# Ledger of designs, part 1: VH-VL binders against q82wr3

Scores and structures below are computed, not measured.

Target 1, 262 residues: q82wr3
Amino acid sequence: MLYSSNAILLTVICYELPLSERIRMLLRLEDLFDKIDFFSARDTSFEHHAVLVALFEILDVTSRSDLKSDLLQELDKQRTMLEGLRSNPEVSEKALDHILQDIRAAFRGLLDIPGRIGGHLRDDEWLMSVKQRMSIPGAACEFDLPAYHYWLNLAPEIRREDLKDWITPFTPIRSGINIVLNMLRNSGKNCCYTAVQGLFQQAGSEHQAHLLRLHISSEFPCVPEISANKYALNIRFVPWRSDHKTEVYEEDIPFELTFCSL
Below, numbering starts at 1 at the first letter of every chain, in headers, positions and changes, except where a header shows other numbers; Kabat numbers aren't used for antibody chains.
F, E and O are the ipSAE of ESMFold2-Fast, ESMFold2 and OpenDDE, as the mean of both directions, binder to target and target to binder. V2 is 0.75 times the mean of E and O plus 0.25 times the DockQ between their complexes.
[cut] marks letters that were taken out.

## First folded at step 1 (VH-VL)

Design m4 (framework fv_masavibart)
Fold by ESMFold2-Fast, scan of step 1:
Structure m4 (fold): chain C 262 residues (1-262), chain A 120 residues (1-120), chain B 110 residues (1-110)
Amino acid sequence: as target 1 above (262 residues)
Amino acid sequence: QVQLVESGGGVVQPGRSLRLSCAASGFTFSSYAMYWVRQAPGKGLEWVAVISYDGSNKYYADSVKGRFTISRDNSKNTLYLQMNSLRTEDTAVYYCARLGEMYSSGWDYWGQGTLVTVSS
Amino acid sequence: QSALTQPASVSGSPGQSITISCTGTSSDVGGYDYVSWYQQHPGKAPKLMIYDVSKRPSGVSNRFSGSKSGNTASLTISGLQSEDEADYYCSSYTSSSTWVFGGGTKLTVL
């Protein structure tokens, strides 16, 4: 179909490939919490509905994972590593103390959760009834959830107070995720490469990174398809609107690649 | 210096109630989660209850859930354990303990304990 | 709760080394590096000796060391002294966001 004029803004686009389910989950939760922060501050019923959808998704993601334990282990590991840097005269003691204080606060907050992540929502019979009905494909409408429809018609300030009560108990989880992902993203070294005629291949190893970050200029109308295993890293740049799976963007493409690890 | 001092223990009959107190000093009480841990005569340690730094979260061992209530008053630097419907198996020395800020998994300070004897 | 398995007793002579084991499951000792050890003399409160599997608080002798392999944590005391004679308890965080203790081990220095 005919689309409006596409004004190309020249920027650098970052693509992140998690190399483990653990990191994939943390990235997914980061995105959900970012959406919650954005939409909960807005005024419309549609935006506040989006917050509840995201909260219910967080409940589903965390119901089967030992996320609290994973974050506790990683934060303690990072704390130990950072404390080892105190004897290094090139390291800012003020910056180090600030990071260590953030880690300690997040760690204490996580330990302070006596039960399951999201237990306050799981114990709310009304919210769980809303979640169950919304889980039925195409079934949620005003007549299926009259009490929820009533809530959506309350003043935005009243809805925001309810959202705050539902969101606030996740603060230690959000803080822990932010600390871990920030440290992960800052752990690697940037390397510059060129994909010859849209293709790049590099030999892999058993000691793989936890996250790959790829930076490419938006001037190239293509997207990276990345495949990584212990044998090889393969990147295929394909036109962003491609009707054929085997189509490759046939130009030499400069890009940056960062291998990140915790 | 950090001190935790328990009080309120004594001899009580089954079915009665007793309230324990723990007076904290030498640290910022409002910044720490606080625990009650008990030890029956000649037996090992058993975790009883925990309360978060601000009192918003509380958790109990299954053996005391529904009968015991943990609470705190941060303005008085005091931790409490309200024990209702006491049973003979609740006979133990009750310790107040702090989870250390520098010690991720360890209770770094313990009170001297207060003996609770439930007998008829 | 005393869900973790410790030997009821262990003994050694002055100057020797002894090891006390603490065995759990993948949902406690095996799943987390949040294992601590406590020394208790008769009529006294427990004293923290080791936290986070292997770390020592200030004031605890370097004769005390901790380790973990799979589902079993261990407390090792080297250069045994008469004052080491006490009951020793391990503790671990659990997947239920609770804490569990071992049954305790009586150390006798002969």
Scores: ipSAE 0.006, ipTM 0.460, lowest interface PAE 12.4, mean pLDDT 84

Design o1 (framework fv_mosunetuzumab)
Fold by ESMFold2-Fast, scan of step 1:
Structure o1 (fold): chain C 262 residues (1-262), chain A 123 residues (1-123), chain B 112 residues (1-112)
Amino acid sequence: as target 1 above (262 residues)
Amino acid sequence: EVQLVQSGAEVKKPGASVKVSCKASGYTFTGYYIHWVRQAPGQGLEWIGWINPNSGGTKYNEKFKGRATLTADTSTSTAYLELSSLRSEDTAVYYCAREGYSSGWFEDAFDIWGQGTLVTVSS
Amino acid sequence: DIVMTQSPDSLAVSLGERATINCKSSQSVLYSSNNKNYLAWYQQKPGQPPKLLIYWASTRESGVPDRFSGSGSGTDFTLTISSLQAEDVAVYYCQQYYSTPTFGQGTKVEIK
C-alpha cells in the first residue's frame, strides 16, 4: 500500500504574460478548450454544465473576432518561414517536415469550416435559448430551464454523446490555436537570471515579444509583476499575499525568462 | 505614510554646482523609480531624468545629459540630483517624484511627489 | 521628443459648470502591445507640487473625486471636470510617458 500523498511538493511555476490582445485571446481560448476536454470526459451533470458554459463563452469570444482569417494568415506565415529553414544545415529535415505537415492539416481543416466559427451552435435554437437564460444572473435553476434540467438528468454517456456533437466542429480551430501557441512558446531562448532582493531590470529600447514566459520555483512564495516598455523590462517579485502594493519579496530569486514572438 | 522629503532652498552663483536630496519613507525605496522634474518660475514642468534605486541605472533628458547626475543611497533611502555649470536659466523649483504602481504590469505615472527645492542662480 | 500641446492656455468656468481641457501629442502615445495610452494628468496649486489625477489616459488615481475624468487615445486626449468646485482652481498638466517624459504647457482653470 502506498501512502496517501498529502505532501507539498516543490515544482516550477510558469507565468505567461501576453503582450497583445490577439495573444491574450488565443490563450483564453486555449484555456476554454482545455476545460472542455477535461469536463466532457467526466460524469456529473455539474461537469457537463461547465462544458456548456465554456462552449457559450467560446461563442462570445469568437463573435467579436475574425479568428478563422487570423489563424489562416498566421499558419501561412509560419509555413513560409519554416520552408525558408530548409536551407539551414543545422535544422532537422524530419522535424521540419513534421511541423509543416501539422500546419498544412490545420490550415486545410480551417479552410473547410463553412461560414462562421460556431455556426452549428448558433443555428441550434434550443442551445441558444439555454445560453440566453444562462446569461441572466441566477436564472439557470431547474424551474427556469425544465428541458435543460431533463438533459442534465440523462445518463452521463448520453450527455457525452451530445457534447461530442457540439464540440467536434471546433477541432480545426483548437488545432490551429495549439499550433500557433506552440510556435510562439518555442520561438524564444530560455535565459537564467537572478532577481536581487526581489527586483530585476534589463535595459532595452524595444521588446518585440508577443508573449513573455517566466519560470520560477514554487519554493519562493511570491509572484512576478512584469513591466515592459520601449525603455526597459522590470520584474518585481511580490509576496503572493501582499498587505500593500509596496511589498517586495526581499530575497535573491533565481528564475528563467523567455521572450516569445511569432 | 508614503512621502518624499527634499532638501532646503539653495542660492548659487553661475558656474557652480548644486546637489538636491530626496529622502523616501513609508515604502520600499528600491521598489520604485525616482524621477526628477523642474519648474522655472511661472513656467511649466520639465523632465530631467530617472534613477532605478535598485540597480543604479539612469536615463536623462538629452537637454541635461552631461550636466545632471542622478544617484541614490539605499542605506538612507535618499535620491540625489546634482546639476553642474549652473546658469540663470536653471533657476527653478526641482521636484523628485516616484513612479507608481497604479497599473500592474507596465510603466506608470508619478504618484508621489516631493515638496520641491527652490534653486536660485544669480550673479 | 514628443511635444505635448494643451488647449486652451486658460479657462474661466462658473462653479458647478463643466470644464474641458484638451491635450495633443505630436505622435501616438498608444503602445500597441499592451493597448495602453501612456498619458497622465496632474493638478498643481500655487506653492504645491503637482498631484496625479489620471493615469493611462482614463484611470482615476485613488482618492481623486469622480468629477474628474480622462478620455481619448493615440494623439488626442481630454480632461473633464464635470462640476467645477472652488478647490479645483489650479493649473492642469498633461504628460506622456511613452518615451522621454514631456509635459504640456499647462491650462489654468479659474472661476468665472
Scores: ipSAE 0.000, ipTM 0.394, lowest interface PAE 15.5, mean pLDDT 84

Design o6 (framework fv_mosunetuzumab)
Fold by ESMFold2-Fast, scan of step 1:
Structure o6 (fold): chain C 262 residues (1-262), chain A 121 residues (1-121), chain B 112 residues (1-112)
Amino acid sequence: as target 1 above (262 residues)
Amino acid sequence: EVQLVQSGAEVKKPGASVKVSCKASGYTFTNYYIHWVRQAPGQGLEWIGWIYPGDSDTKYNEKFKGRATLTADTSTSTAYLELSSLRSEDTAVYYCARDQYEWELTYFDYWGQGTLVTVSS
Amino acid sequence: DIVMTQSPDSLAVSLGERATINCKSSQSVLYSSNNKNYLAWYQQKPGQPPKLLIYWASTRESGVPDRFSGSGSGTDFTLTISSLQAEDVAVYYCQQYYDTPTFGQGTKVEIK
């Protein structure tokens, strides 16, 4: 038997289902910003290429939305709700002040953004030409984009300076998204359930949930297929490497479920 | 691929019962809701009820409660609508239709060809 | 029950011209948690079962020509046929699936 280099890590995996287009967009942007933060700190041309791919996807995701206005409205709504809690003697005034300060900082930062989100990138003709070419599969090789190839061959420190200039204007957006999503994720009660023979069903309600969160142990080699509407929540746990869509993981599966709302 | 094939036309006397079948093929029968909808001559569409074949759960339009019975036979992938105490107003084409999503109640993507039920003296 | 009302009951449109059908629900069919309108449109030709055209108010079913489009939100919805073809002569129905399914009374589209 050859030596296995695989470590067995028993973890809890969180699956999130956005129940609105607004929250779906915020989750997509969070993922893109996480990738930007991770890869921009690295040294290779491939990692810095990944940063530009993510930046261009942010431009695409935000092109038809008024994200700045949406975040400003949501942060102001949360601020008003939280200020109302000052009259509640059971609420920690110090903790409340901390959250309100974070909201005010993000709100001010968003107001300071001139024009549209990503305008600094959209006004850069060279970056827009790179973006356009990268949108064509297989058409961003060194012979297709010689100036981009030159940039990729610059020292990592020089590339990071450029990346910092391109990323920094998004900081208030990143901050606003983090605040809204953290408040959303912490809004609901975590409840424990068991899917009997891989199946779970619960009647829907006018609960006004915006995000569904499911936690399951990695010891179960399956993934949840979740469908939710006002009538019902249906969860099917299926083997993670199944060829059949109707196959169910036929064991009783304990999991946790949270309905989150803003 | 996906097909819903219904039984043939029926002629019944007032007060009788009729049982219409809908045979499904091309998908996993137990995973999709089957709806029943009727259409009287020259009239619009009227929802009767649904059945979930996987557990035989049913829901009926209040207008048809007590007269309509929805059943399913998973061994033959066939859904049934039985309507009792027939009146002339029950003369209509009866359709079965599949809900588009597994496990969800939504809209109807596949329809049977329809079964004409005529109630006359 | 949610009552669906279509207008007009019938319309005659010349070939190549735009046909517009309206559908009103007695209450909102927008579910706030998923931001979806529980509204579908069907086409029915004589002697045939209804055929799904549009779902979630504006999503076109696979295989349905681009000239068909759905719009609207909440209580007011529209089906548009941008350039009427001969094969589009049919009765069109809106349907809500927000609650117990209900259909509009139908709009008959015919050639002038």
Scores: ipSAE 0.000, ipTM 0.385, lowest interface PAE 19.4, mean pLDDT 85

Design s1 (framework fv_sotevtamab)
Fold by ESMFold2-Fast, scan of step 1:
Structure s1 (fold): chain C 262 residues (1-262), chain A 123 residues (1-123), chain B 112 residues (1-112)
Amino acid sequence: as target 1 above (262 residues)
Amino acid sequence: QVQLVQSGAEVKKPGATVKISCKVSGYTFTDYYMHWVQQAPGKGLEWMGRVDPEDGETKYDPKFQGRVTITADTSTDTAYMELSSLRSEDTAVYYCAKDLGYDYVWGSYFDYWGQGTLVTVSS
Amino acid sequence: DIVMTQSPDSLAVSLGERATINCKSSQSVLYSSNNKNYLAWYQQKPGQPPKLLIYWASTRESGVPDRFSGSGSGTDFTLTISSLQAEDVAVYYCQQYYSTPTFGQGTKLEQL
């Protein structure tokens, strides 16, 4: 089916490729927290169930890393760097002070977390039993978790109070992640390129990037397949609904590319 | 595409004031600082100052402080540089130049430049 | 102010030969906390505005040919053109952005 320009809303779509496991983890956590914020504000049992699924995923994502130490180290590094720029008369001291305040607030909040991140959920025996059962394929049915089924049938206001208690201890983590990712996303320059007949290659350059960002107009019904290593970047634009593995979107495609690092 | 288009050449008498414009397109004007750089004939580049188009905050090099005024008009996506009390030594090409805006991580280097405006000060 | 000094003031290089331009800062432009050098290089052809070539001492700007490379740290920096092309004839400027932006005096590169 052909899409006409009169039938679609044209926007710019951003695609992000994390080039390190550390950044991949932060992006994944950002997505989970975004879903938590969206669904926790709503009223249905299905939406509140989605919040718990996301909270349990956060526990899994963070189980093998010291996220608190990582965020504290990165925020302190950024603070020290930014304070070094204070003597530069070209830099706005007002705006610099604002970002430094945000960093200090997030840093303090992280230090104030009692115990390990997510400990309040890990210490909740009932929640951990719900998490365990939900990990079994097909275990979303009423008869699998009668106590959870009871909770889902409570008034939305009561469920929301419980969700707030479970979510609030993660606030410093969410703030820290947001600051670090915002700095990462703003760290590089947007450069304009054209993929000739759906293909773009940049070779021979050493990259120290932690995140690659690609912006493309939605008028092009294709998606970027990106592969990158320290020597080469290859982008193939493929039709978003391709019946063939090797199909390339056969058109010259303008796009923007940013290499981001901390 | 990003473009910075400056106003045309000016001839001024000593003691006069000159106002140069820089109209931008291809990006969000309020997202990036706009800087002004002076280049005297056969000489190097000298930074004059910059404006934040979002709130009008300015910073100037001490050499030009008191004589230079940099402003931005968001309704027309245009930055301006006024230089007063002109002397023959102010004869130069003046450039507007874009940086990364409110990026305190990266510092101030210039990715796009206007074509330049020649200002001649003669009696 | 940080004073930027380039050397040589001018040089002539044959097509296909290597050209090297040096830049020295009066104080270090390396920020120890982030290990970055606040140093950029520009190319300016007659009648044209400067064009950004390199930032962070060694990061090549998009669209700049591979023959251009930046190196150095702290106070001593080098711009290298591995194989001179005719279109590379220009004046080259280094710029620090560790404090108020200051430029070197420029190096005029001519074809021998």
Scores: ipSAE 0.000, ipTM 0.423, lowest interface PAE 16.0, mean pLDDT 84

## First folded at step 4 (VH-VL)

Design b12 (framework fv_mosunetuzumab; at its last look DockQ between E and O 0.02; V2 from the best seeds 0.00; counts 0 for: pae E 11.9 > 2, placed apart)
Fold by OpenDDE, look of step 5:
Structure b12 (fold): chain C 262 residues (1-262), chain A 122 residues (1-122), chain B 112 residues (1-112)
Amino acid sequence: as target 1 above (262 residues)
Amino acid sequence: EVQLVQSGAEVKKPGASVKVSCKASGYSFTSYWIHWVRQAPGQGLEWIGWIYPGDSDTKYNEKFKGRATLTADTSTSTAYLELSSLRSEDTAVYYCARVDTFLSGYYGMDVWGQGTLVTVSS
Amino acid sequence: DIVMTQSPDSLAVSLGERATINCKSSQSVLYSSNNKNYLAWYQQKPGQPPKLLIYWASTRESGVPDRFSGSGSGTDFTLTISSLQAEDVAVYYCQQYYSTPTFGQGTKVEIK
């Protein structure tokens, strides 16, 4: 279930702070895939252009990492852990079977990826030419890329077919990321805290978290600034659109916090 | 065997309160959510709220907020629904149901109580 | 809240024939992150609590006969009984659990 505010006017905002580069990368990729899903479902050339932008960003993000191997290793780790939960009376066999099936599917899919992630796009000279131009601000205009301009003027259905072809090979990657992040997000206990006069501090060596999740009601016009390391967590709530860097939201603010780890 | 057994039928007057119990057995009470759903005679299903016995976290349908109170007793593996300020419109069969939320999964309400008829009449 | 609308309200089908129930949500109940539809189908017989048939729009609950199947994605869903049996006479409900749970109004299935 997705947690939505029951109030029409108020929402709960979730802030996620990755505490490692690995997790940061996964979150970035998740965001990019979410954008791809959103824009690919739309009809305008601008939206489809946004899809390509996101795809190219995925290429860039993944080019510097061995994401495939990392995901495989993590999925295997999680699988092993979950298999160990067999016969645990506190865990539903049904739920376990489903998540294990998803892991297996993602794992298999990842193994089936030939070569590097996104190789199918890199092998497309036309797409790479587009990518190259897009790396230059404002350099993707009609006069720069006539063929791309032509493509953008095709029927949405045609463009979507191409987008589908370009997006589909990333399915195992996305699945793997989603599984890992889901495991991560569900690993911790959600606790309620109060920031006194906009400040919250917690010290302890127990913070071996990979991800912090903070939930705050939108009724508080403030933004959390989170600083976390292995030894301490500091949260400072700053008034929304404050021009003063040192300004703190000088009210008590209830919030929820989850320490997540893989 | 996994089962939810609810308390017996209740007859209440308008303005009164009713407390329905739902005793769980055959599984870990604190590992599953308990949802409450009611059904007026000849009508459909209406969700009231859920409780997670593991930490007593709750969520309510806005319609019942302020009138419905969900609680859970882990020592007896029993969930409770209390509904106050009863009205004739509250006449319904009230169900408790188990929901698995492992890893934020929701796999439906797979186990139901037998239902408790609450009749509100003057 | 997401509104669930079923169609038809009632359905009379001959024994052995296919029964089809539709369910529409006011908004998509497909979660993009896991590509799952947060939709369930329930069967309720007179005097009994609802029984879970399908979850995730198309996954059959354990013990549910193969003649029951769920399909659809996004906002449009279908419960199909491939060959209606006498014991299948009941009211069927769709339910979304994408957000706060809501149910369809129900579809009564009878033997023609």
Scores: ipSAE 0.385, ipTM 0.742, lowest interface PAE 1.2, mean pLDDT 91
Fold by ESMFold2-Fast, scan of step 4:
Structure b12 (fold): chain C 262 residues (1-262), chain A 122 residues (1-122), chain B 112 residues (1-112)
Amino acid sequence: as target 1 above (262 residues)
Amino acid sequence: EVQLVQSGAEVKKPGASVKVSCKASGYSFTSYWIHWVRQAPGQGLEWIGWIYPGDSDTKYNEKFKGRATLTADTSTSTAYLELSSLRSEDTAVYYCARVDTFLSGYYGMDVWGQGTLVTVSS
Amino acid sequence: DIVMTQSPDSLAVSLGERATINCKSSQSVLYSSNNKNYLAWYQQKPGQPPKLLIYWASTRESGVPDRFSGSGSGTDFTLTISSLQAEDVAVYYCQQYYSTPTFGQGTKVEIK
């Protein structure tokens, strides 16, 4: 009998549904940066390979975007809005000053990026050759990439130094994304609801909502399917292992929902 | 379950001080503002001030500045209102209430304590 | 001080009928920076603390029946109860939080 004790451990699961392509891209980049942080701190060649896979995905995600300009515009918009709140007695001046300082630091860091996002990697011919080969399924074995194989066999400390050089130039981008997503996630009020027999319907939806956040206890072995339009918000809780999404989880399910906008 | 539980009723003489407690449970105490509001018998609501337990920042209604002191103990998730130099006009039910605000929005006072009756009489 | 004035002071409405309460602020409570009205509505029953019904003038708090709705902008606001129920007998208060928070004097709603 190997493992069963954690099957009864309960937690609250957060589901985030981006309602715009812009926010979807920022959430994808956040996930990739989180993976880079996690794997770059570890020791194995497989874990450091995962860092390069994530870095190359960031290059692909950002290749057709004006992300630097988008983040600069959003940070400036947020700064202007927050400065306007200085006269509100319900706003903590200390908290306001801290977030404004973080925004200004991220804005300046973004301005200091020369050229395009990831240019330091895109100008590295060796890394680009590795990226190109890794884009072909099964074509990154030892005999396919002998120089990369050599790098994977270097001591972990040497690989981490290289990874740091490749990762560090993305710091202003990561910082900007984190600030924007934190502003977004904290922009709405968390409200409690009950899905009757796995179903929840509410008339209308927030026309400015860019992100929906749903919290549910893991004691309910189901996942939310969310459909939102100007007429109705519909949430169907479906068993997490289901042959068809037509199978509703037929219990009353308490959950929390937040509509978030920038 | 999110709730605020206040201390019991107090009877004080004019010139005394009173300290009312408000114990929070069921949420992150340092992530929300605690407001204090009073209501004299048969009268409306009057705002006293707020404290943000996360950094101990406070704001006061000018009418109470110098007489009211708001504090919070994060180890016990308890907020306190101390009102000094009590007068008969300070006889009221004193409420603590939770406010969720993230610089871009103030979402009203969504959770209230049950109230603490403070009676000032000779 | 922003002064909040409610009308009427008391209102008697038959069960199932519409109740309308007005609230006027002495200054605009619309924040230009985020385009939101910093106005809330509360319900208070005897011996109980106030209960939040509406915030940002028109957003209904979780758990509040959909017969309660808020409308208005700037200086003129309305709370509407579309079909009055027995449990709706209470005093209703508007509150601004644009500056130092202030409350209206209250409107008592009772069954006719």
Scores: ipSAE 0.064, ipTM 0.617, lowest interface PAE 6.2, mean pLDDT 86
Fold by ESMFold2, look of step 5:
Structure b12 (fold): chain C 262 residues (1-262), chain A 122 residues (1-122), chain B 112 residues (1-112)
Amino acid sequence: as target 1 above (262 residues)
Amino acid sequence: EVQLVQSGAEVKKPGASVKVSCKASGYSFTSYWIHWVRQAPGQGLEWIGWIYPGDSDTKYNEKFKGRATLTADTSTSTAYLELSSLRSEDTAVYYCARVDTFLSGYYGMDVWGQGTLVTVSS
Amino acid sequence: DIVMTQSPDSLAVSLGERATINCKSSQSVLYSSNNKNYLAWYQQKPGQPPKLLIYWASTRESGVPDRFSGSGSGTDFTLTISSLQAEDVAVYYCQQYYSTPTFGQGTKVEIK
């Protein structure tokens, strides 16, 4: 062993595979909003630049007008299903009322969004000029965008006031996404398996799943390659840095798998 | 390693009380229901109630309401069943069981404690 | 309370043969808003706690051999062991969780 047992820090790594385009988009948006939260709390102009990059990516991902409608429909479906559980004695009424309140707040917030998602950014001529220049590698340098350079040289707390104004109108979308993804992630049962010599196959994969979640200890220096069809789920674990595409991490690997659907 | 470990066997006289512990390990104690089920010698399974350790909410089988008390200590990840005014017909193995649930349904009692024999005799 | 009635009370089955256990509830355990039957099957071997086999009437728990299958809906349910093994000797219980949980009286499965 290269390290002593006292020096080894082991974590559990979760890999998520979206099985529909809708879930892919929600996961991408979640990741972008997580980056925004992280970098906006920092102080450097580099990190606040990264916030703007993420915001502009959100505009690109949400260019379809259907996201708001999709979230409203899904939230209403979840509300109806949850209200039907109220008579079930095994369901905590307190927990049910809490989630229903969150759904109602997100639903109302989404309805109150004027126009298209991100309209507050698209209507800002200055921001759109910055966005246009950022699409060119290296073109956001100080000599290309003097006004942007000036903004980046303001005190961090002043920049955060602007960032807050640009981020906050997304709150109803964020809330809707968070509710849907949280319910999705908690919809399935986590099951333990062992991949024999780095291979795992399961017949009769659930065709109705929207998301697969796989947990594996970081002690195994491998990554899962997952494929599913109507006949089987196939997982092959490959060395995390493989010189050959056919190479399999040939060790018995315990992992956990969850099929999630709404 | 998900595990529920219960306290040892008890012998009690009629009219006494018993408190059975159920220590959870290997999972988030506050995110799962704990159900209590008993089994009299040679007989089937009888549901007593549940507790949700996350907020201490409880539900009881009416047969046991007033005699059974379910509690949870989140600092030690331990659930408790206290049964008072014991009678000879309370002689049984008492089980705790974990229920994994999402608001879209639940998946049965997937992890059980080893059981605690409570014998009520004079 | 929903009464769960199993049949038979016991059965003896030769190794490798099919065993069939029936469970009837006094009222429907199908929850129409999500189309799930709130019914589980448990296996209990002597000196051991029950073990979950099937939930939602037909979904196998992880690690349960595929010789175990559940079927039925509403009030009538069946547990089938397609090819009985020696380790399958146990008492089997159905349980509803549509309302206040109740269990069937149990079915003892033996090798003949």
Scores: ipSAE 0.000, ipTM 0.494, lowest interface PAE 11.9, mean pLDDT 85
ESMFold2 (binder alone), look of step 5: mean pLDDT 92; pTM 0.943

